VH-VL binders against q9nrl2r1430to1533. Designs and how they scored, part 303

Target 1, 104 residues: q9nrl2r1430to1533
Amino acid sequence: GGVHELSAFEQLVVELVRHDDSWPFLKLVSKIQVPDYYDIIKKPIALNIIREKVNKCEYKLASEFIDDIELMFSNCFEYNPRNTSEAKAGTRLQAFFHIQAQKL
Short names: E, the ipSAE of ESMFold2; O, the ipSAE of OpenDDE; V2, 0.75 times the mean of E and O plus 0.25 times the DockQ between their complexes.

## First folded at step 17 (VH-VL)

Design kk15 (framework fv_ficlatuzumab)
Fold by OpenDDE, second read of step 18:
Structure kk15 (fold): chain C 104 residues (1-104), chain A 123 residues (1-123), chain B 107 residues (1-107)
Amino acid sequence: as target 1 above (104 residues)
Amino acid sequence: QVQLVQPGAEVKKPGTSVKLSCKASGYTFTSYWMNWVRQAPGQGLEWIGEINPRGGTTNYNQKFQGRATLTVDKSTSTAYMELSSLRSEDTAVYYCARGTEWFSKPGLYFDYWGQGTLLTVSS
Amino acid sequence: DIVMTQSPDSLAMSLGERVTLNCKASQSVKSYVSWYQQKPGQSPKLLIYGASNRATGVPDRFSGSGSATDFTLTISSVQAEDVADYHCQQYYSYPYTFGQGTKLEIK
């Protein structure tokens, strides 16, 4: 049910945030620190935003939640070359997410 | 009063392995990336790898082709670097160096360094 | 790997002079550059991170600038205690790489 799904989403976000590789995704990229980020990434998102959406029950389907998480990773890989620390962290965190998402 | 304490020196034969230690104190060991950097005599610095003591995540310089293994003992706040298949070119001072907090981008800075361990590899 | 090339390899300056150390990256590293000071027989010490941010406790006479491929460490008025090797480092991509170092001496 909806309540069960919401709890599952909450728990998954908690696990993602606690992961060693969550640091690129905890909050939105700073435009000051990365001036060209928002010229490239048109749908920015981060775990804190996704957490808020979960708390507000904005996700009606698991697919919507998954889409936002995948968008978060997609943004990372679009902006960051493969050998950057962000991309490496994203790769590992996404793999972790895919395993955990199977439990939804 | 952050401190990283390393043994003074190690002497090894080619083909053998060495495990260097770095005991951390004066801060929360699991809160910061730990890095290993070496410096051959009269040469520049070379980054070997980093480890997040919190969960054990590592990133390596591929130059070492899996010869380097980073580990930590959280109970003793000690970081380890094992280097196998030693060769003469591995002769260098090996530093452990504290990186950024685990929730920050790694590599930004190494703000505290051990005194280094001189590893001599010779027949 | 990204190659960091420092220049000059060495220089000798008089006390109070302005010192400029250069670091060039083989490709853009944006502003992901740090500088370290290594005095004889000692471990490196962090001076600058993010190309232009002075680390805690670092004297005001040290400053960093640059972006993309060209970076500079400046000592506005060199002091006797500044005798050391200086290393630049990029952390834009793995592996992190350092320059070969610049040796600064006092005349």
Scores: ipSAE 0.687, ipTM 0.906, lowest interface PAE 0.8, mean pLDDT 95
Fold by ESMFold2-Fast, scan of step 17:
Structure kk15 (fold): chain C 104 residues (1-104), chain A 123 residues (1-123), chain B 107 residues (1-107)
Amino acid sequence: as target 1 above (104 residues)
Amino acid sequence: QVQLVQPGAEVKKPGTSVKLSCKASGYTFTSYWMNWVRQAPGQGLEWIGEINPRGGTTNYNQKFQGRATLTVDKSTSTAYMELSSLRSEDTAVYYCARGTEWFSKPGLYFDYWGQGTLLTVSS
Amino acid sequence: DIVMTQSPDSLAMSLGERVTLNCKASQSVKSYVSWYQQKPGQSPKLLIYGASNRATGVPDRFSGSGSATDFTLTISSVQAEDVADYHCQQYYSYPYTFGQGTKLEIK
């Protein structure tokens, strides 16, 4: 991807990290704290991993970046029932992401 | 020294509204969730809702949604709970309680509690 | 809503006895349960979070265990200062819900 796209990815990740509802997504889920997570979720990802990929210029297209963010939300909704604080945070953060992603 | 200071008591008539305060000190106010919990005389604890002072995000117990409003004033490190359309069954001690840091699961613990405000709703 | 049920409603213990308080969730709450101590006329105080983690400043005679639907709070050697109501709470899902409480007295 272009220089402007990489700048946009970094800014968007920073905005996601700073959002109130980022807490379930800041780092990979702990197997010690949530033992069954990796039995259910086969492609784990988190904002720290995505940010690292942005910084290493691993995203060629905006679609690749968007796919990783959407995978993160998909994992959240697959593991967490609707009334959990994780699912509520994911729903709000995903809506925020969709608005911001329009600039990509 | 973390402190959450609440007024001792309020008396209100049915149909009115009340706005209860909780003044925080001894920590970074915007780094922790703030919870509101009530306890009717001789009864158990009932969660009303939570607010993140950092961005203003709120989550409510559906039972209080539409009647309870949680707000904060960051300049004074004060949290507020407004409860409208008061009924006699709203008579209870209302506590504010500090939740987790904003980057952790919100309900993980309530580690410091205010002394509570006794709200009496009677004609 | 997830209902938390505590048992017994009340119990009286002799000083130095081991006591266990039970808390049952109507659905699995994983390990997202905390325990609070509330002395007469006082605010609740956090004892245990995440089913088994002792809060800062809480004496080591207090311990928590359990997962899914069944949880226990244990006091290994009850002291006079432990007279209080004990409340369990789930924070797995909204709304957060508390049990009805267990009253602990010394006989």
Scores: ipSAE 0.754, ipTM 0.909, lowest interface PAE 0.9, mean pLDDT 93

Design kk16 (framework fv_ficlatuzumab)
Fold by ESMFold2-Fast, scan of step 17:
Structure kk16 (fold): chain C 104 residues (1-104), chain A 123 residues (1-123), chain B 107 residues (1-107)
Amino acid sequence: as target 1 above (104 residues)
Amino acid sequence: QVQLVQPGAEVKKPGTSVKLSCKASGYTFTSYWMHWVRQAPGQGLEWIGEINPRGGTTNYNEKFQGRATLTVDKSTSTAYMELSSLRSEDTAVYYCARGTEWFSKPGLYFDYWGQGTLLTVSS
Amino acid sequence: DIVMTQSPDSLAMSLGERVTLNCKASQSVKSYVSWYQQKPGQSPKLLIYGASNRATGVPDRFSGSGSATDFTLTISSVQAEDVADYHCQQYYSYPYTFGQGTKLEIK
């Protein structure tokens, strides 16, 4: 908790949003565009939701923040086969996240 | 208005390299993916790769991995495709084409195409 | 790689006829298929993306349909200016692949 920790979460989310590979994760998957997504993914999440949770001080521990980010990547790899642009973006962004998360 | 301008033709000898250019205008260059596609005479279209000018991220067709290199110069709004170890089978029209905005699925559409550069590889 | 197969290879139609062009994927590509028109000596032009969405400026006589492995481009009333090669493309997975093309001629 605290101001330093909240600032660190906000900075990390901003860096993820600015990354080239953020596009699959910026907002929740559209049911209109991807009708079967919510039949497969039961705990949907996206960077806009995580950022809102950070701004509302809903993360009490760094582990809770990390768990939400990891859930986002897990959902991506569960739904998208390895050779899709979504899975390739997720792989690179997750690696970037792991490097940045070492600072938390 | 959106324009992608490519040189009309290039002639190269086998075993050499070529660097083809694609100068963009009429839109924010860093906001859209850029794709490269070739077409051999009388044949279909073949996707070579894509680059995001925003951060420089590239994805390649594995057939061209290690031989094709995609780059951009943001200051001149120009995309480049370098193809090395040229063979006669590389003779084709090479197109650049604008893809989707960086926040959308790449490959969803190629909405504006350059006029193409005819690369002839012969001895 | 996902193989896209178009049929027929070529067809000749009379002005005003409805024409149907087919495209089959070797595995499911969901709705991630685009169609391009290419006139002789010209660059390809986007017609349809996402299987059924008409690109801006494309006449409403062009429509796309299909999902999974079977896709169709329909021209409701063919005109002389529609003489071209038509290419389907999947962008579901890398590498993106095109069909071999269908040549449309007028009788």
Scores: ipSAE 0.763, ipTM 0.910, lowest interface PAE 0.9, mean pLDDT 93
Fold by OpenDDE, second read of step 18:
Structure kk16 (fold): chain C 104 residues (1-104), chain A 123 residues (1-123), chain B 107 residues (1-107)
Amino acid sequence: as target 1 above (104 residues)
Amino acid sequence: QVQLVQPGAEVKKPGTSVKLSCKASGYTFTSYWMHWVRQAPGQGLEWIGEINPRGGTTNYNEKFQGRATLTVDKSTSTAYMELSSLRSEDTAVYYCARGTEWFSKPGLYFDYWGQGTLLTVSS
Amino acid sequence: DIVMTQSPDSLAMSLGERVTLNCKASQSVKSYVSWYQQKPGQSPKLLIYGASNRATGVPDRFSGSGSATDFTLTISSVQAEDVADYHCQQYYSYPYTFGQGTKLEIK
């Protein structure tokens, strides 16, 4: 049910945030620090935004929640070369997410 | 009063292994990345790797081809770097250095350094 | 790996003079550059991060500038205590790499 799914989404977001590799994804990228980020990434998203959407019950399907998480990772890999700390963190966090998402 | 304390020196034979320690104090050990950097005599600095003491996540300079292993003991706030298959070129001062908070980009800066351990590898 | 090349290798300046140290990256590292001061027989000390941000406690005579491949550390008025080796570092990509260092002496 909806309540059960909401709880599962909340718990998964908590686990993602607590992960060692969550630091690139906790908040939106600063335009001041990365001036060209939003010229490249057209659908920015972060864990704090996803958490807010979960709290507001904006996800009606698990697929919608998963899509936003995958978008978050996609943005990271689109902007960051593979040998950057962001990309490395993203790779590990995404792998963790895929394992946890199987429980949804 | 952040401090990183390292032993003064180690002497090893080629082909052996060494495990260097770095005891941290004056801050929350698990809240900051820990880095290892070495400096051969008269040379520049070389980054070896980093570890997040919170969960144990590591990143390495591939130059060491798995010879370096970073670990931590959270109970003693001590970071370790083990280097195996030692060779003469490994002779250097090895520094531990505190990085950024775990929720920040690593490598941004190293704001506190140990005094370094001089490792001499010779037959 | 990204190579950081510093110039000059060494220089001797008079007290009060303006000192300019250069660091060139083999490819763009955007603004992900830090500078360190290493006095004789001591560990490195952080001076600048993010190319232009002065670390806490660092005198305002030190400043950093640059982006992409060319970076500069400037000492507006060099002091006797500034005698040291200076290292630049990039943290744009793994592995993090340092320049070979610049030795600053006072005449």
Scores: ipSAE 0.723, ipTM 0.910, lowest interface PAE 0.8, mean pLDDT 95

Design kk17 (framework fv_ficlatuzumab; at its last look DockQ between E and O 0.96; V2 from the best seeds 0.83)
Fold by OpenDDE, look of step 19:
Structure kk17 (fold): chain C 104 residues (1-104), chain A 123 residues (1-123), chain B 107 residues (1-107)
Amino acid sequence: as target 1 above (104 residues)
Amino acid sequence: QVQLVQPGAEVKKPGTSVKLSCKASGYTFTHYWMHWVRQAPGQGLEWIGEINPRGGTTNYNQKFQGRATLTVDKSTSTAYMELSSLRSEDTAVYYCARGTEWFSKPGLYFDYWGQGTLLTVSS
Amino acid sequence: DIVMTQSPDSLAMSLGERVTLNCKASQSVKSYVSWYQQKPGQSPKLLIYGASNRATGVPDRFSGSGSATDFTLTISSVQAEDVADYHCQQYYSYPYTFGQGTKLEIK
């Protein structure tokens, strides 16, 4: 990836963060609030971490960036049952992401 | 201070629709989820749905899916709940209630409530 | 839907007594439970959220405890102004659901 691709990743992260359904994904899940989360989820990730990786130019390929975003959603659906607010938000945000990712 | 103001009462015939209003003040309207909860006479509370006034995202109790519609007017800081195909069983006090901030888990609590609107559905 | 069952339906206590209200969920809701106080002719008022967190301005005689399926609201020393209906609510999954309420009166 080049400068233009990096900018596209930055812009997409900004759009994801600003989305109404970003609240489950803004930062890592608190172990205090969710004591068993890290017993289940082995590769935790969040938008703030992804944003940092983008800023540090750690993504060399769009596929690497997409993989981290998909991991974030996968974690959400693995931990949260279908009818939870987290899962519902994740479903909508992922749909939004897939549309935006086509523009990368 | 935070205030949610609702009309006192509405009277409707079965089969008709009603649109209830909730005017918010004392805080940034678009910053908090807005919920609707009703209470039939002498009964418990029943959650209808929630709306994020920021972007308009909604979640509904499936019991009301397709019959309840939540909207907001950001220019007037007013939330609305429209309920169609009214039945006698819809007779209840309808509350709007402020929820958590938009960037937080919804449903955690409802910290401010309107006075409620008494909806009477009768022939 | 997750059913929240409160007990007792009603109770009458003397001033200064310890009051215990129970709420049972039909399935685990972890700690995603809130409690509300509703005085006659008034709107509900938030007391407890997250099972054990006291809302701002709530007297310290009110406390919440429990996890998974069994939850309790305790009033360490009941006061005259505590006469009200009390409602528990889960927000673990949609739809959010409330108990049927407990009516607290003073003898």
Scores: ipSAE 0.874, ipTM 0.943, lowest interface PAE 0.5, mean pLDDT 96
Fold by ESMFold2, look of step 19:
Structure kk17 (fold): chain C 104 residues (1-104), chain A 123 residues (1-123), chain B 107 residues (1-107)
Amino acid sequence: as target 1 above (104 residues)
Amino acid sequence: QVQLVQPGAEVKKPGTSVKLSCKASGYTFTHYWMHWVRQAPGQGLEWIGEINPRGGTTNYNQKFQGRATLTVDKSTSTAYMELSSLRSEDTAVYYCARGTEWFSKPGLYFDYWGQGTLLTVSS
Amino acid sequence: DIVMTQSPDSLAMSLGERVTLNCKASQSVKSYVSWYQQKPGQSPKLLIYGASNRATGVPDRFSGSGSATDFTLTISSVQAEDVADYHCQQYYSYPYTFGQGTKLEIK
């Protein structure tokens, strides 16, 4: 539905990327650096992929965009115990996202 | 070229506070995590916490949560650690150490260390 | 907190000998271990990160290995300048923790 929704999705992704806690989510996890990640996480996703989907107009509903962002956080919490740096970052970034998503 | 400069010593009485400084040079201060680590005489190393100078995000060792406060001054490329309610057990060398880039896991390595500030807490 | 236990506590070696220093985590830390060298009166110096990656400027005689809970630092041919305390550190989970150290001396 239009240019306004795509602009809003892009703006939100930019704000997420600029946040201090974006570092675990910028790109897909490297299988070389984390060999067991893809044995556990079956639907991997990251901010660069979500941004590309926005650019290619692959989201027709705001709910589809929100679902990908929430999947990103869910993967983080599934793979990483609560006291890891990744999980702490995910918790703070997700809280930030929930505030921003109420504006959609 | 990368340098982290700390004052050599501080002497404080129990119950007071101290604010330790760490002036960075030779790199872009806001691009790297900063960590604080202490070492009591004859003892091992103890991680206190970390700060991201970009936006000021901090993570603390829970032992120091509520007593330690990490801050930065981006205009002077200086990191600070304030420790309150000092006890004799806080006597140690306090190091600042540069962590990884902001886009990486913050504890991956500490590649440059200050020379440390010896804090002595005694009556 | 994850406890990192180093062994031995101290070690005296002849020049040119192979040295193996051990570090055991109280639970899996995957490969999130770094090793530091600390010479007397000096700040720590990074040797190894990610269990096995040598830091810039570290001589080839230093190597690291291990995963999960068991980690080693190896010096293939110890030299006089290697007299130091050696610390392992996990960065898998908060708080980051160091082992108690291993003191290496030459005789």
Scores: ipSAE 0.703, ipTM 0.909, lowest interface PAE 1.3, mean pLDDT 93
Fold by ESMFold2-Fast, scan of step 17:
Structure kk17 (fold): chain C 104 residues (1-104), chain A 123 residues (1-123), chain B 107 residues (1-107)
Amino acid sequence: as target 1 above (104 residues)
Amino acid sequence: QVQLVQPGAEVKKPGTSVKLSCKASGYTFTHYWMHWVRQAPGQGLEWIGEINPRGGTTNYNQKFQGRATLTVDKSTSTAYMELSSLRSEDTAVYYCARGTEWFSKPGLYFDYWGQGTLLTVSS
Amino acid sequence: DIVMTQSPDSLAMSLGERVTLNCKASQSVKSYVSWYQQKPGQSPKLLIYGASNRATGVPDRFSGSGSATDFTLTISSVQAEDVADYHCQQYYSYPYTFGQGTKLEIK
């Protein structure tokens, strides 16, 4: 992708990080704090990793960027039951992402 | 020093609404979640809801959904809980309590508590 | 809702004795349990979070343990200032719920 796509990815990641509901997604889940996470989630990802990939121009297509963000949400909903604070945050942040992703 | 200051008491009639305040000082108000918890005389603690003063995000105990409204005024570092359609069973001490930092799991701890406001609902 | 049940409802201990307070969740809450101390006429005070982490400024005689459904707060040597109600709380899922409390008194 082009310069405009890279600027859009950067802007969107910054908006996600600043959102109230970003807390479950800011960095990888701690194996020490959540020992069974990596037994269940086989493709872990977080906003800091996605941001690094954006900065290194590793996303060739907008679809690749969107796939990584969606994987992050999918992992959240797979691990966390519906009524947890993680799942509630993920639901709201994903809805926000879907609105913002229309700019991509 | 961190302080959460609440009024000592409020008396209200059934069917009315009340808006309780919690004035925070000694820390960055928008950095931490704020929780509301009540305790009826001689009873246990009951969580009402939480608000993130940073962006205004709220989560409620469904028992209070639609009756309780949590808000904040960032300019005065004050949190508010409005409770409508008051009944005698709403008689309780209402606490505000500081939660975790905005980037941590909410509910992990409530480290500072206000002194509580005794709400009496009687005709 | 997840129900938190504490036992015993009340107990009286002699100074210096070890006291053990129990808390049971109606379903697994992993390690997402906190303990609060509430002295007569006062607001609750955080003692333990995440089942076993002692809060800043809490004396080392207080310790927490447990996981899944069974949790314990231990006071290794009870002091006079420990007279209080003790509340456990889960924050695994909404709504956060507290136990009914255990009242600790000194003989």
Scores: ipSAE 0.768, ipTM 0.910, lowest interface PAE 0.9, mean pLDDT 93
OpenDDE, second read of step 18: ipSAE 0.826; ipTM 0.931
ESMFold2 (binder alone), look of step 19: mean pLDDT 92; pTM 0.946

Design kk18 (framework fv_ficlatuzumab)
Fold by ESMFold2-Fast, scan of step 17:
Structure kk18 (fold): chain C 104 residues (1-104), chain A 123 residues (1-123), chain B 107 residues (1-107)
Amino acid sequence: as target 1 above (104 residues)
Amino acid sequence: QVQLVQPGAEVKKPGTSVKLSCKASGYTFTNYWMHWVRQAPGQGLEWIGEINPRGGTTNYNQKFQGRATLTVDKSTSTAYMELSSLRSEDTAVYYCARGTEWFSKPGLYFDYWGQGTLLTVSS
Amino acid sequence: DIVMTQSPDSLAMSLGERVTLNCKASQSVKSYVSWYQQKPGQSPKLLIYGASNRATGVPDRFSGSGSATDFTLTISSVQAEDVADYHCQQYYSYPYTFGQGTKLEIK
């Protein structure tokens, strides 16, 4: 993986951040607002962390980048019941990600 | 000053459709969710749906799915709610209300409300 | 759908009295409850969001508390301007649902 892959990762993260359904994923979940989150979710992650990893060239393979994005969605569906606004946003954003990731 | 301006009243016959408007001013229209809520005379509030003017994403109360359509016109900062196949039970005051910023959980609060449009559905 | 039930349906208070309004969810909504004040002939106005956070411009005599299924709105010293219907709402899950309202009157 080269500089072209890093540019592609940055572009994809930017597209995810700009999406309407990015709001549950922009930053780590607040312990004050959701006190039990970190009792349930053992590998928390968010788009700001993934973007920082991209910018620091920490992803050597596209699969590593994709794994972090998928972990983010997996955490969302593990914590949030199907009928919550978080789960609905996650479902739509994940579908968008799968379409955009084909460009990688 | 944030304002949401709605028409005062609409009268429609059963079986027709109506398109209600909500003109926003005093803030960046695309930065906040917009919600639609109705209230039948003397009764409680009922949530119809929400739209994000930023990208057009909508979420509906399933009771109104297929009958209600939420849209926006970003150039005029106006939100619309179209309700089809009207019945007498649709007689209510229809409010638009500004929700949270696009980066926050929708529904967290409705901080500014329009004055409401009284829709009367009668023959 | 989550059902929100408010109690009492109505109450009449004297000026300066402490009043508590209750709201019960049919299942846990965590802390995702807001309270609205609606004066006769007017649109609702946000008072409290996230169970306990006061909205901008809301007097500190209004406070909210509760979690899971049981929520309370408290007015520490009722004023004449507080005559209104008060509505609780959950935004934990779709569809968002409101209680039937509590009518507050001043004697």
Scores: ipSAE 0.723, ipTM 0.899, lowest interface PAE 1.0, mean pLDDT 92

Design kk19 (framework fv_ficlatuzumab)
Fold by ESMFold2-Fast, scan of step 17:
Structure kk19 (fold): chain C 104 residues (1-104), chain A 123 residues (1-123), chain B 107 residues (1-107)
Amino acid sequence: as target 1 above (104 residues)
Amino acid sequence: QVQLVQPGAEVKKPGTSVKLSCKASGYTFTTYWMHWVRQAPGQGLEWIGEINPRGGTTNYNQKFQGRATLTVDKSTSTAYMELSSLRSEDTAVYYCARGTEWFSKPGLYFDYWGQGTLLTVSS
Amino acid sequence: DIVMTQSPDSLAMSLGERVTLNCKASQSVKSYVSWYQQKPGQSPKLLIYGASNRATGVPDRFSGSGSATDFTLTISSVQAEDVADYHCQQYYSYPYTFGQGTKLEIK
């Protein structure tokens, strides 16, 4: 993919990781801590996986990168009720992402 | 040694505001959430809110939304809780408590507590 | 709001007895419950988090169990120093809520 486009994806992932509300999304949900998660969520993903895909040039289109980020938020809202700290963090981080993604 | 130091007492009149401090030491201040919890005399504990000193993100108990304001001063490792429009029902011991690391679920535990500030709201 | 209800309100025990303190949530909180000990005139101290994990420095006579709506704090052999109020707390959803407390006394 394009050098400038890959740099933009990397920069956006870095901004998401730096955000206070990144904590539910930094790594995959633990099966030990949350045993029913993988019974409900069929396509698990996290920022560390997305960043690795960016670094390996696995995104050919900006839409593919955006789809993975949106999947991450969709998984959060599917699993976590609205009033949980996970859902609140996801809502704020998703809004932040939508503003930043305008640069893509 | 982790310490959270709070003033012993404050006396305020109804309708005024108060700003309580909590000075942290013995750990990296920006790594952990900070919580505020109160306890009225002879009553249980009531959670007021939480702040992430890292980026300043706050979450409040709806009961205190609009009246409580949580802030931090990273240069002095001090957390603050301002409570406005004070009523006699606000008479309580106010605790600050260290929460989890910023990359973990915020309310998972409160492992160190300040000694508390007794706020008395009376004429 | 999720209501946490503790039982009994107070309990008097003899030294060495096994004591069980209960905490019920008005809806499922999974395993997101912590227990705190508060001695007279002192700040609360973390005993248990995540329903069953003992905090650092807490004696092994303290244990926690339960999930969903029903939680228990057990002291296997009560000691004189265990005289305190015990508080359960959920952190599953906002606002975090505490039970009313259980007072433990020695007979």
Scores: ipSAE 0.748, ipTM 0.905, lowest interface PAE 0.9, mean pLDDT 93
Fold by OpenDDE, second read of step 18:
Formats: sequence, structure tokens, C-alpha cells
Structure kk19 (fold): chain C 104 residues (1-104), chain A 123 residues (1-123), chain B 107 residues (1-107)
Amino acid sequence: as target 1 above (104 residues)
Amino acid sequence: QVQLVQPGAEVKKPGTSVKLSCKASGYTFTTYWMHWVRQAPGQGLEWIGEINPRGGTTNYNQKFQGRATLTVDKSTSTAYMELSSLRSEDTAVYYCARGTEWFSKPGLYFDYWGQGTLLTVSS
Amino acid sequence: DIVMTQSPDSLAMSLGERVTLNCKASQSVKSYVSWYQQKPGQSPKLLIYGASNRATGVPDRFSGSGSATDFTLTISSVQAEDVADYHCQQYYSYPYTFGQGTKLEIK
């Protein structure tokens, strides 16, 4: 049920955060460091935000949780060219996520 | 007191392989990216690749893709770069260099460097 | 690959003079540029990262500026110990690339 799903979401977020390729996604992009980021990305999100939403039980369905994770990756690929370290990390982390998400 | 210690020199024949070592000390080895950079005589610096010692994630300069292999030994805090199918143009000083923490953007800077290993490839 | 072109190739300056080293990227690298100092027979040393951030322990006479394609390393008052090769580097995209270097000498 809901408790089981919550635990699964929590565990998956922990695994994502611990992954080598999590560094672009741990927290929101700094507007100071990347001044044009929020001009391009209109729905910013990061793993710390997703973790907070999980802790607050804001996800009613697994699909909602997955949507936020996919949004996080989508933002990365929208802003970063393919040969950037962010995009490369995102590609690997997303692949890992897709494997883990099948267990939800 | 961060230190990266490399052997002084290696001499190899064309077509052979070499595995260069870089022993790290003075910091938590698994916390920082490790980079490899070479410098041919009288030339600029050339980035070869990077490895995250924490989980083993690597990124390579495509120029060396398939020919360079980066590995680490966590138990000895040692990074390795193996280069195969050696050519004369591979003659250079090869540096290991500590990068940023694993939770930061790699490539941002290389703040500590080994003294470099001179690799000479000649028949 | 992104090509970093430094200018001049070499420079001889008098003690106390202002030194300006240039680095031009073949395409925009935003502010993802670092500078290194390499003294004769030594490994490179980090000076600047993020185009304008001075690394720890670097004298304040060193400063970096620029964005997109044009970057500058400035030594406000060159000292004898500043004799070295200087390298710029971009880390905007793979592969990370360096300039060919600028050799700084003292007259």
C-alpha cells in the first residue's frame, strides 16, 4: 500500500543520491553560477526536492514520483549538450533509475 | 599534505602496453575525481580521462577511447592508467591530477598534480 | 573538439609590469575556464577556475576574467617567480582541452 510505496520511493532516492553520477542532481542549479538556467528551465527540480516530497507523502502514485524523476533528467538534457559532464552523468543515472524503477 | 606520487620514467617499444601508477595520500582517495593529463615535449597539455574512485565511473577523451584504461585500487589509494598499442607520438610526460570532489562538476580544476612519468616510446 | 588558442606564444616583461595573457575558445565555453602555471621542470599549478575564481594560496596579483570565447589572465605586477608557462583549459564539454600555452619570461 501507501506505506510500502513510500518506503520504495525513499530507498530509490537514496540509491540515486549515492550513485556516482548524482552530482548534477543533488540540489537545484545555482542561479549565480548559471545565470540563464532558469530562463530555459521552467520546472526546476532536484533529488533533494524529490526526497522532501517523498518524506511529506506528496506522491499518491508511483507514476507521479517517476514523472518528477524524469523531469529532472529532461531538464538536464534540455539545458546541457550531449558532450557535457552533466549530460553524460544524467544518461548513466537515468539508465540506472529505469532499472530500479521496474521494481516499484 | 596532499601528494600524488608517480614513477619517474618508462621506456616501451611501439605496439606494446604500459600501465602507469599514481599513489595518492594526504586525503580521502575515494572522495575526489582523478584525472590523467599528458604533455609531449615542448607541447601543451592533453586531457586523457577521468575516473571516480568511489564507484569507478570513467570518462575518456575519445582520442584515447579503447586504448586508454583507467582503474583504481582503493586499498592502496592508487590510480592506474593503462595505454595500449603504444606509438612514438605517445612519448610524453603523463600526469595524474586530483580533480573536484565526486559530488561536484568534474573538470572544474585540477588542484594537485603528480610529478609526472616520462614515457618514451621508441624502437 | 573545442580549441583553446592562447596569445601571445611568448612574452618578455620587466619586473613590476602588468601582464595580460589571452585565451580564445573556438566556441562558447561560458565561464568554464581554468588557468594553470607551470614553472620549468615542474608540474602545472592551479591559478584560476571558473574564469575568475582565484585558487587557494594564489597571490592576489593574479586575476582571471572573461566569458564565452575570450578569456584573460592578468598579473598586475609581475615578479621574478612568475616565470613560467601558463595554460588555459576549458571544461565546458568533453574532451577537456588546453591551450598551447604562453611562455612568460622576465627581461
Scores: ipSAE 0.845, ipTM 0.935, lowest interface PAE 0.6, mean pLDDT 96

